# Ledger of designs, part 36: VHH binders against EKC/KEOPS complex subunit cgi121 (cgi121)

Target 1, 174 residues: EKC/KEOPS complex subunit cgi121 (cgi121), of Schizosaccharomyces pombe (q9p7j3)
Amino acid sequence: MILPLFPETQVHVFVYENVSNCAAIHEQLISQNPIYDYAFLDAATILYKKQVYSAIIRALEDRRDEQMKTKTIHSEVILSLSPKTEISSAFRQFSMTKKSKNIVVVKIDSKLTEEEEFERLDKLVEGNRVEFSDEELQKLIDFKVLKKNYKLDPSTLENPLASILSSIALRGYS
Short names: E, the ipSAE of ESMFold2; O, the ipSAE of OpenDDE; V2, 0.75 times the mean of E and O plus 0.25 times the DockQ between their complexes.

## First folded at step 6 (VHH)

Design qe11 (from q32 with S102W; framework vhh_6qgx_2; also named qg66)
Fold by ESMFold2-Fast, scan of step 6:
Structure qe11 (fold): chain B 174 residues (1-174), chain A 123 residues (1-123)
Amino acid sequence: as target 1 above (174 residues)
Amino acid sequence: QVQLVESGGGLVQAGGSLRLSCAASGFTFSDYAMAWFRRAPGKEREFVAAITYSGDSTFYTDSVKGRFTISRDHAKNTVSLQMNSLRPEDTAVYYCAAGYSWDLWTPRAYDYWGQGTRVTVSA
């Protein structure tokens, strides 16, 4: 995908369900293995495509403005999903864990096509790829997790999109 | 509730050794990466060493590689920094930190910090 505000930046997003090797992937991430330089998110935290794109755009804006808080663009995507600016809190809220079952994987600055990235990721992730769509994401979301992460009240829970996007946009740099 | 308490700092002559210890309480120690940072007089906080929650991977800043060793003891909820072949430029306040993310290098990635222990290395 090409973003109008960042036409030179290639972005790919993949969704995997029933992943059996999250513990192994997590160990590679903790060990700083560059092959795993992606944003690995727990699908239980993602309800909409626009939620992911909003975080990507925020991370790219922060990189453009030389205001990144984390060391990599992919960690910045994870941070940007959080309504707060605390890095550890954002990782607890949104990142894949050893016990995750369904994941969303984001690649920024890919020099490969979507198909080529899929071939590479399919070798790293032991699970079933599904379409990156609101319909598929809604099958994997945990609404209790979503409500807690974005502090949603009961009145907004049936249509939380605007509240989620506002939380991502308004978190601020500090 | 959450506490990180450093100990083992002091005055030592160049070429000597010190062992710093950090006792952790009030959180699930085995879920957190642990790190040591230092701040010398008039300088910014600098990364020194980190150890993953499993203890299987360790990371060091180039200036201390081969001289410092980080380790952790899950039974005692402690992380330690063995400092050998100390140099005057190692003089700093040393801080213990606990973090959850896989960003091991950025101070802001760490949730909990100790108050620091002073290390002075004389010529």
Scores: ipSAE 0.387, ipTM 0.686, lowest interface PAE 2.8, mean pLDDT 88
ESMFold2-Fast, scan of step 9: ipSAE 0.361; ipTM 0.674

Design qe12 (from q32 with S102P; framework vhh_6qgx_2)
Fold by ESMFold2-Fast, scan of step 6:
Structure qe12 (fold): chain B 174 residues (1-174), chain A 123 residues (1-123)
Amino acid sequence: as target 1 above (174 residues)
Amino acid sequence: QVQLVESGGGLVQAGGSLRLSCAASGFTFSDYAMAWFRRAPGKEREFVAAITYSGDSTFYTDSVKGRFTISRDHAKNTVSLQMNSLRPEDTAVYYCAAGYSPDLWTPRAYDYWGQGTRVTVSA
């Protein structure tokens, strides 16, 4: 995908369900293996495509403005999903874990086509690729996790999407 | 309650050795990367060494490579830093930290911190 505000930045987003090797992937991420330079998100935390795109846009804005708080653009995407500015908390809230079953994978600044990235990721991820769509994401979400991460009040009359996007947009103000 | 308790600091002469230990409690130790940071007089907190949650990978700042060794004992919930060939420039308060992030170098990436143990290396 091409973002209107960042037309020279290639962005690819992939969704995998029933992943059996999350522990192995997580170990490679912690070990800083460059082959795994992606943002690996737990799909239990993602309800909408707009949630992911908003975090990507915020991370790209931080990079453009030389205000990144993390070492890589992919880590900045994970941080940008969190309403808090704490790196460790953001990773605990949104990153895949050893126990994850479904994941969302983001690649920014790919030198490969979407098909080539898919071929590479398919070798790293032991699971079934599904469409990056609101419908597929809604099958994988954990509402308890989502409510806790964004501090959603069940008594509010607001659409969850509006609350989530506001939390992402306002992260940089605190 | 989460606690990280450091021990093993002290006064040692240049060329000597010290072993620092950090005892962890109140969280799932095996899920966290462990690190040592230090703060020298008049300086900010800097990275020294880290070990991944599996123990399969270790990382060191350039000035301590080959002299310091980080290790962990899952059964005892401890992380240790063996410091050999100590130099006056190693004088600092040493802090144990536990983190979940792949960012092993940034103090803000760590969730839990010990109170620190002081190491003084005389010339």
Scores: ipSAE 0.200, ipTM 0.553, lowest interface PAE 4.6, mean pLDDT 86

Design qe13 (from q32 with S102A; framework vhh_6qgx_2)
Fold by ESMFold2-Fast, scan of step 6:
Structure qe13 (fold): chain B 174 residues (1-174), chain A 123 residues (1-123)
Amino acid sequence: as target 1 above (174 residues)
Amino acid sequence: QVQLVESGGGLVQAGGSLRLSCAASGFTFSDYAMAWFRRAPGKEREFVAAITYSGDSTFYTDSVKGRFTISRDHAKNTVSLQMNSLRPEDTAVYYCAAGYSADLWTPRAYDYWGQGTRVTVSA
């Protein structure tokens, strides 16, 4: 996938449900194993494709402007999902945990095709791959988690997209 | 209340050794990566060493690799830094840190910090 504002940047997003090896994946991520150089998100925190794309765009803008707060573009995507600029808080809110069951995986600047990344990830993730779509994401979301992460009141849950995207775009600004 | 309490700092001659310890309380120690950072006078905090929450992987800054060893003891809720072949440039205040994220090198990625223990290496 190609983003209009970053046409030279290859972006792949994958969704897995019923993942049984999250603890093993988490250990590899913390160990900085290059094979696991992806952003691994807890699907309980992601409701829309646009939510993920907005965070990717923000991370790419921060990289372009030499304003990244984290060491890697994938860590910057995780930070960019948060309404605030606190790195550890963002990871606790959005990153997969040992207890995660469903995950969203983001790859930026892949040297591989989407099909090659699928083959690679299917060997690392012990779960069922599903389509990256709003419909599938809505089956995996935890609305209590989403509400807490973005400070949504009950009225905004009828149309949370605008509020979520605003929070991502205005991170650190009034 | 979360606490990280460092100990073991002091004055040592070049070529000597020191062992720093950090006692953790008030959080689930086994869920956190632990790291040591240091700050020399007039400089910013720099990464020294980190150990993953399982203890299976360790990371070091190039200048200390082979001389320093980080370890953790889950039964005692402690992380330790064994410092061998100390050099005057190792002189700094050493800080213990606990973090949840995959970013082991960025100070801002760590949730909890100790107050620091001073290490002075004389020529």
Scores: ipSAE 0.072, ipTM 0.504, lowest interface PAE 6.0, mean pLDDT 86

Design qe14 (from q32 with S102T; framework vhh_6qgx_2)
Fold by ESMFold2-Fast, scan of step 6:
Structure qe14 (fold): chain B 174 residues (1-174), chain A 123 residues (1-123)
Amino acid sequence: as target 1 above (174 residues)
Amino acid sequence: QVQLVESGGGLVQAGGSLRLSCAASGFTFSDYAMAWFRRAPGKEREFVAAITYSGDSTFYTDSVKGRFTISRDHAKNTVSLQMNSLRPEDTAVYYCAAGYSTDLWTPRAYDYWGQGTRVTVSA
């Protein structure tokens, strides 16, 4: 995909359900294997496509403005999902873990086509690809996790999109 | 209460060796990456070495590669830094840190910090 504010930046987002090798992937991520240079998110934390796009845009803005707080753009995407600027907390809240079952994978600055990234990721991820759509994400979300991460009350939880996007955009101020 | 307690610092002559140890308590040690950072007088904390939660991968800053070795003992909840062929430039306060993120180089990525142990290397 192409983002209007960042037309030169290649962005791809993939969703996998029923992943059986999250522990192996997590080990590769913390060992910093360059083959795994993606943002691996726990799908239990993602409810909307706009949530992911807002975090990507924020990370790209911080890179453009030389204000990144993490070492890589993919780590910056994970940080940008958090309503705070605390790196360790953001990873605990949003990144995949050894026990994750469903994941959202973000690739920024890919030199490959979306199809080529699919083929590459399918070799790394032992799970089923599903469409990156609000419908599919809503099947994978954990509302208890979402509520805790964004500090949502029960009334906001019925229609949380605006609150989530505001938290991402106003990170550290809400 | 979470605690990281460093030990093993001291004064050594150039070419000597020291082994730093960090004892962890109050959290699930096996879920955290462990690292050593150092701070020389008047400078910010600098990354030295890190080890993943499994212990399978280690990372070092270029200036210590081949001289320092980081290791961890899950049974004892300790991380250690074996420092060989020490140089005067290695003089600093050394800090143990525990973190959950995959960013092993940024101090802000670490959740817990020890109070530090002083290492002085004389020419």
Scores: ipSAE 0.229, ipTM 0.596, lowest interface PAE 4.5, mean pLDDT 87

Design qe16 (from q32 with L104F; framework vhh_6qgx_2; at its last look DockQ between E and O 0.01; V2 from the best seeds 0.00; counts 0 for: pae E 16.7 > 2, placed apart)
Fold by ESMFold2, look of step 7:
Structure qe16 (fold): chain B 174 residues (1-174), chain A 123 residues (1-123)
Amino acid sequence: as target 1 above (174 residues)
Amino acid sequence: QVQLVESGGGLVQAGGSLRLSCAASGFTFSDYAMAWFRRAPGKEREFVAAITYSGDSTFYTDSVKGRFTISRDHAKNTVSLQMNSLRPEDTAVYYCAAGYSSDFWTPRAYDYWGQGTRVTVSA
């Protein structure tokens, strides 16, 4: 997929449910194994496709403007999901952990087709791929976690998208 | 073809009020967050206010909180800025902007811009 604002940057997003090996993946990420150079997100924190795309766009804008705060574009995506600028908080709240069950996986700057990237990723993740769609994401979300991460007001919980996107867009004001 | 057209600027005395309006056309208005920026003489554009595409959330720079109110009307494809208790420091050209970028406070984040409307606040 190609984002309109970044036409030379190929992005792939995959969703896996019932992942059994998050602990093994987590160890590889800590070891900085280049085969695992993806953003691994806990799907319990992701309700919308636009939530993920907004974080990707912000990370790419920060890279373009030489304002990245983290070492890789993928770690910058994880930071960009957070309403706060603190790196450790963003990772605690949004990153896949050893206890995660369902994940969203982002690859930025891919040199592979979606099919080729999927074939590579499918060797790393022991789980079931589902469509990256709002329908599938809403089945995997934990609304208690979502409310906590974005400090959602009860009055906006029925349609929280704008509040979430605003938090991502205005990080430092929330 | 895409247009943002501001109106409602003018001369007003300190303590007065003005309502700016921005009419949008040539794109799907409901998909975009809307913002107001301003530029005083000799300065760069600065963020004033933003409203999410649903209208559920609004954001303001500190110097205008409690005095300015941003709102949007999906039926009319307009965004408005009600400016109360105006001060000479509010004198600027005010610009309407539309975008879906994550950094509402940065001018580069907005895809579409109006030509601006002048607001002058006299002592």
Scores: ipSAE 0.000, ipTM 0.115, lowest interface PAE 16.7, mean pLDDT 84
Fold by OpenDDE, look of step 7:
Structure qe16 (fold): chain B 174 residues (1-174), chain A 123 residues (1-123)
Amino acid sequence: as target 1 above (174 residues)
Amino acid sequence: QVQLVESGGGLVQAGGSLRLSCAASGFTFSDYAMAWFRRAPGKEREFVAAITYSGDSTFYTDSVKGRFTISRDHAKNTVSLQMNSLRPEDTAVYYCAAGYSSDFWTPRAYDYWGQGTRVTVSA
């Protein structure tokens, strides 16, 4: 996948359900195992593809502008999902935990095709790959968590995407 | 109330050893990675060492590798930093921190901080 504004950066996004080894993956992530150089998101916190893309774009913009707040582009993606500026809060809100069952995996700066990347990632994740679509994401979302993460109320729930994207875009400006 | 309390700092001669300890309370200790940072006079706070929530993995800044060892005790909710072969450049206030992130090198990734304990290494 190539984003229009970042033609030199290849991005891949994968969705897994019923993942049995999130705890093991989590341990590798916090151990900074280079093999696990992805952004692992809790699918319970993701409702739209555009949410993920917006976070990716924000992270890439931050990198472009040398304004990254985190150490890696993947951690910046996680941060970019959050309306909060605190890194730890963003990770608590959106990052895969050892208790996660469904995950969204983002790869930035991939040197592989989508299929090749999948084959690599599939060795790390013990779960079922599903389509990266709004339809599939909405099956995995926890609305309670979503509402909490973005402080959605009845008025903003009419168009949650707009609120989410605004939160991502305007983080640090409110 | 969350609290991180460091102890064990003091004055030591170059080549000596100190063991810092941090007692944590007010949060789920086992869910957090623990780290040590330090701030030398006139310098910015810098990462020293971190240990994963499980204690299975540790990592260090290059200047302390082989000399410092971070460990944690889940039963006591403590994290320790064994500092051997201390050098004058190790002189700093050492801070304990708790974080819920894989980015252990960035101070902002940590939720909670101690008040710090002063370590002075004389030549």
Scores: ipSAE 0.029, ipTM 0.297, lowest interface PAE 5.3, mean pLDDT 91
Fold by ESMFold2-Fast, scan of step 6:
Structure qe16 (fold): chain B 174 residues (1-174), chain A 123 residues (1-123)
Amino acid sequence: as target 1 above (174 residues)
Amino acid sequence: QVQLVESGGGLVQAGGSLRLSCAASGFTFSDYAMAWFRRAPGKEREFVAAITYSGDSTFYTDSVKGRFTISRDHAKNTVSLQMNSLRPEDTAVYYCAAGYSSDFWTPRAYDYWGQGTRVTVSA
């Protein structure tokens, strides 16, 4: 995928449903196993492709401007999904957990093609890969979680996209 | 009410050992990574060691690797730091911290902090 402001940055996003080994993946992720150097998100928190892209763009902007608040670009993506700058809170809100069942996986600065990353991830994730599309994401979202994470009002729930994107883009603005 | 209470600091000669302990209460201890940070006189707070929520993985700053050992006891809600072969450069106030992320090295990644316990290593 090509991002308008970062055309040379390789970005891949994958979606898996009915994952049975989230506890094992989580253990590898927190142990800093380099093979698992991806942003692993709970799909219950992601409603739109644009939500993920906006977080990626914000993380890349913070890296370019030497303003990253976390140690890695993948952790910065997780933080960038949050309307706040509190690292631990962002991980609790958006990162996959041992109890997750559906996940979104982001790879930045890949040296591999999309197909090669698919082959690699399919060996690590015990679940069904689905298309990274708004249609598929909308089957996996938990609206209770989404409302809580973004403090959404009842009046915006029919079309929350603009509110979510504004929260991601403006979280650092004072 | 969340509390982290450190103990075990003191004065020791170079080459000696100390064991620091941190007692945690008011949160689900087993869900959190635990870490030790230190602040030397006139310096900024720096990472020392961390242990994952499961206790299966540990991380150390290079200067203490092989000399310090971090461990946790889920039944007692405690994390400990065994400090061996102490050097004058290890003189600092040591802080216990709890966080919910895979970023073990960044102070901002930790939600809860203790008051600190002083360690003085004489030449």
Scores: ipSAE 0.402, ipTM 0.720, lowest interface PAE 2.9, mean pLDDT 88
ESMFold2 (binder alone), look of step 7: mean pLDDT 86; pTM 0.872

Design qe17 (from q32 with L104I; framework vhh_6qgx_2)
Fold by ESMFold2-Fast, scan of step 6:
Formats: structure tokens, C-alpha cells, sequence
Structure qe17 (fold): chain B 174 residues (1-174), chain A 123 residues (1-123)
């Protein structure tokens, strides 16, 4: 995928359901294994494609402006999903855990095609790939988690898109 | 109340050894990566060593690699730093930290911090 504001940056997003090896993946991530250099998100926290793209764009803007708060662009994506600039809190809120069952995987600056990344990830992730679409994401979301992460009031839960995007864009002010 | 309490600091001569310990309480120790950072006079906090929540992987800054060893004891809720072949350049206040994120290198990525223990290495 090509982002209009960052046309030179290759971005791929994959969704897996019924993943059985999240604990093993998590151990590889904290072990700094370069094979696992992706942003691994818990799908329970992602409701819309635009939510993921907004976080990617924010992370790329921070990298362009030399304002990244984390060590890697993939960590910066995870941080950018959070309404706050607190790194550990953002990972607790959005990152895949040992107990996750459905995940969203983001790759930035890929040197591979989407098909090649999929073949690589298929060897790492023991689960079923589904389409990266609002329809599929809505099957995997946990609305209690979403409400807590974005501090949504009950009236916005049925149509939270604007509140989520505002929280990502304004980060630290909402 | 979350607490990280460091001990084992002191004065040692170059070439000597010290073992620092950090006792953790008030949180689920086994869910957190543990790290040691240090701050020399007039400088920022720098990464020294980290150990994953499982204890299976350890990381070191280049200047201490081969001389320092980090370990953890889940039964005692402690993390330790064995410091061998100490150099005057290792003189600093050493801080224990606990963090949840995969960013083990950045001080801002850590949730909980100890008060620090002073290590002075004389020439």
C-alpha cells in the first residue's frame, strides 16, 4: 500500500485470527529478534482500518520530524495508537500479549512484496489470515477494551470513529 | 504500593567486583522486564543491562558486555547485577527499572524505578 503523504514508504497490514502461538511470538519480540521486526497489535483494540492508518501516518510524521519517542518505527506505531505519549501504557493497551488470540501485524519499510511478507509471516504466526477490512475487524474487537483505551463515553460507543481519530491526532491533549 | 529497592552499592577498587540487587514489591513481577540503568555525574541516564520477563534473554550495553551479568529470581522477586572487572568509568548511581513494553532501551519506556544505589570505583 502507498500512503499519499509518504509515497516512498512501503506499508503492509495483515490480520490473523485464532492464533495459537502468541506467547512464542511475544518472547521473540522482547528478545529483539530482527525476524520479528513488525508492529504486533491485539485485534481486540482495533475497530477500523482508518485507526491503523492514522497511527502509521502519525508515526511516519514523527520519524520525518525527528521526534520519535521510541527506538523503532514499529514501536512508534504502537505508541501512536494511544491518546497519551506514555510508552509502556501504550504497549499495555494495544500490543499483542501472551494471551492474545487475534492480531493485526504492521510492516513499514518492507523490502519485500505483500505476498513475500505474507509467506514470511505465515511461517511465524500459527493462525488464519483474514482480510484487512472494517468488516473483519468488527468481528475481533472488544468494545470494553476500546472504550477503556480511548476513554469513550457510552454515547459514542456505537459510532466512535471520530473520537478515536481525534485521540490519535491530538495525542496528549485529549 | 509499588517499590523497587536497590542494594549492594559501595566503594570498590578498579578490577574489583560488586553485586547489586533489586527487590520488587507491589506488582506482578513475572509480567515485567527488568533493567539496570546508570547515571554518572553530569550525564543522562544510560542503559546498562536488561532481562526479559521469562529470564530467557539478556541484553547489555557494549561497554559492560562480558563483565556484567544480569539475572532474576522469580521466587524472591529480585533482579541482580553481578559486576566484575570494574573500571573507574563504571562510577555512577545505578537504578533498577521495571517495564512492560518491548522497548527495553529507552528510560521513558519503563513504568517503575528505584531510588538508586551509588557505585564508586577508585583508580
Amino acid sequence: as target 1 above (174 residues)
Amino acid sequence: QVQLVESGGGLVQAGGSLRLSCAASGFTFSDYAMAWFRRAPGKEREFVAAITYSGDSTFYTDSVKGRFTISRDHAKNTVSLQMNSLRPEDTAVYYCAAGYSSDIWTPRAYDYWGQGTRVTVSA
Scores: ipSAE 0.315, ipTM 0.648, lowest interface PAE 3.5, mean pLDDT 87

Design qe18 (from q32 with W105Y; framework vhh_6qgx_2)
Fold by ESMFold2-Fast, scan of step 6:
Structure qe18 (fold): chain B 174 residues (1-174), chain A 123 residues (1-123)
Amino acid sequence: as target 1 above (174 residues)
Amino acid sequence: QVQLVESGGGLVQAGGSLRLSCAASGFTFSDYAMAWFRRAPGKEREFVAAITYSGDSTFYTDSVKGRFTISRDHAKNTVSLQMNSLRPEDTAVYYCAAGYSSDLYTPRAYDYWGQGTRVTVSA
């Protein structure tokens, strides 16, 4: 995908369900293994495609403005999903854990096609590929987790998109 | 209440050895990466060594590679730093830290910090 404000940046997003090796992947991420240079998100925290894209745009804006708070663009995406600027808190809220079962994987600055990245990821992830779509994400979301991460009240849950996107855009000011 | 308590610091002659230990309590130790940072007088806090939550991977700053070894014991909730062939430039206060993020090098990525233990290496 091409982002209008960042036309030179290639972005790929992948969704896997029923992943059995999250503990092994998590260990590689903590180890800074460059093969695993992706943002690995817990699908229980992601409801919309626009939620992921908003975090990507915020991370790219922070990189452009030399205001990144984390080491890599992929960790900056994870931070950007959080309404707060605390790195460890954001990872607890949104990052894949050893106990995760469904994941969303983001790759930024890829020189590979979507299919080539899938070939690479299929070697790393033991799970079933599904389409990156609002329909598929809705099957994997945990609404209790979503409510807690974005501090949504019951009335906002009827249509939480605007609130989520606002939280991502206004990170650090609320 | 979360606590990280360092011990093992002291005065040692150049070429000597010290073993630092950090006892962790109040959190699920096995879920966190552990690291050692140090601060020399008048300097900023710098990365020394880190170990992943499983203990399978270790990372070191270039100046200590081959001389220092980080290890952890999940049964005892401890992380240790074995320091060999110590040099005067290793003189610093050494801090134990616990973190959940994949960023092992940035101090602000760590959730919990000890109070520090002082290491002085004489020429």
Scores: ipSAE 0.062, ipTM 0.488, lowest interface PAE 6.3, mean pLDDT 86

Design qe19 (from q32 with W105F; framework vhh_6qgx_2)
Fold by ESMFold2-Fast, scan of step 6:
Structure qe19 (fold): chain B 174 residues (1-174), chain A 123 residues (1-123)
Amino acid sequence: as target 1 above (174 residues)
Amino acid sequence: QVQLVESGGGLVQAGGSLRLSCAASGFTFSDYAMAWFRRAPGKEREFVAAITYSGDSTFYTDSVKGRFTISRDHAKNTVSLQMNSLRPEDTAVYYCAAGYSSDLFTPRAYDYWGQGTRVTVSA
């Protein structure tokens, strides 16, 4: 996808369901293994493609403006999904855990094509690839998790898109 | 209530050893990475050592690698730092920290902190 202010930035997003090796992947992420330089998100926290792209845009804006709070662009994506600017809290809310079953994987600044990234990720992730689409994401979301992460009331939970996007865009303001 | 309680600090001569311990309570210990940070007089807080939630991987700052060993005991909810061949420059207050993120090296990435235990190494 072409991003309005970042037309030269390559962005790939992948979705895997029924992942059996999340504990192994999580250990590699915590061990700082460079092969795993992606943002690994728990699909239980992602409802819309626009949610992911809004976080990517915010992370890229922070990098452009030299205002990143984390060490990597991928960690900045995870932070940017959170309505709060607290690194550890954002990872608890949105990162894949050893108990995750479905994941969303984001790669920014890839030197590889989408097909080459799929080949690499398929070797790392023991699960089934599905389309990155609102329809597929809505099969994997946990509305209790979504409500808690974005502090949604029951009325907002019926149509949460605008509230989620506002939370991401306004992150870092008081 | 989340609590991290450090112990084992004290005064030791250069070349000696100390073992620091940190007892954790009030959270699911096995889900958190544990780390030791230190602050020397007149300096900022710096990373010393970290261990992943599984215990399978450990990380050290260059100045302590080969001298210090971090370990954890899930049955006792403790993390320990074995400090050997101590040097005067190791003099600092040592802090235990627990964090959930993949960032093991940045103080801001840690959720919970102990009050600190003082280590003094005399020449």
Scores: ipSAE 0.013, ipTM 0.432, lowest interface PAE 6.5, mean pLDDT 86

Design qe2 (from q32 with S101L; framework vhh_6qgx_2)
Fold by ESMFold2-Fast, scan of step 6:
Structure qe2 (fold): chain B 174 residues (1-174), chain A 123 residues (1-123)
Amino acid sequence: as target 1 above (174 residues)
Amino acid sequence: QVQLVESGGGLVQAGGSLRLSCAASGFTFSDYAMAWFRRAPGKEREFVAAITYSGDSTFYTDSVKGRFTISRDHAKNTVSLQMNSLRPEDTAVYYCAAGYLSDLWTPRAYDYWGQGTRVTVSA
């Protein structure tokens, strides 16, 4: 993926459904194993491709401006999905859990091609890859989780894209 | 109501040992990583040790490796820090923390904090 404001930044996004080893992946993330240096998101929290792109752009802007609140760019992506700058809340709201079944995985600054990242990630994730598309994401979303994370009322829940993107862009000012 | 209650702090001579305990209540203990942080007067809060939700992985700051051991007991909802070969530089208030996180080093990544227990190591 090519980002207009960061054209030289390598970005890859992967979606896995029916993942059986989320507990094992979580242990590796906690251990700071460099092989697992990705943002592992719970797909129940992601409705649109633009939601992920907006969080990536915000994280890259914070890195550029030396304003990151977390230790890695991948953790910053997870934080950037949240409407607040509360790190613990953001991780609990958007990060993969040991009980997750479907995940979205983001890699920034990869030295590998998309194909090579797929090969590596397929060894780490015991699940089925699906296309990163709004159609596939819509099959995995949990609207109760989405409503809670972005504080959506019933009227905005019917068409939430603008509200979600605004929340990401205005993070820390709501 | 979420509570983390530390105990076991006190005064000890250099070279001595202390065991800190943290009793957790009001949340699903087995879903959270547990950590110990410490803060000496005039210093920032420093990571000391962490244990994953399963108890299978433990992490330590370099200055305590080989001297401190973190453990957890799911049946009792407790996390403990065994501190051996204590040094005057270990003097601090020790805090228990709980978080569902992938960033162990950032205090702000933790959801719940105890009020701290004081450890004083005399020369």
Scores: ipSAE 0.025, ipTM 0.425, lowest interface PAE 6.8, mean pLDDT 86

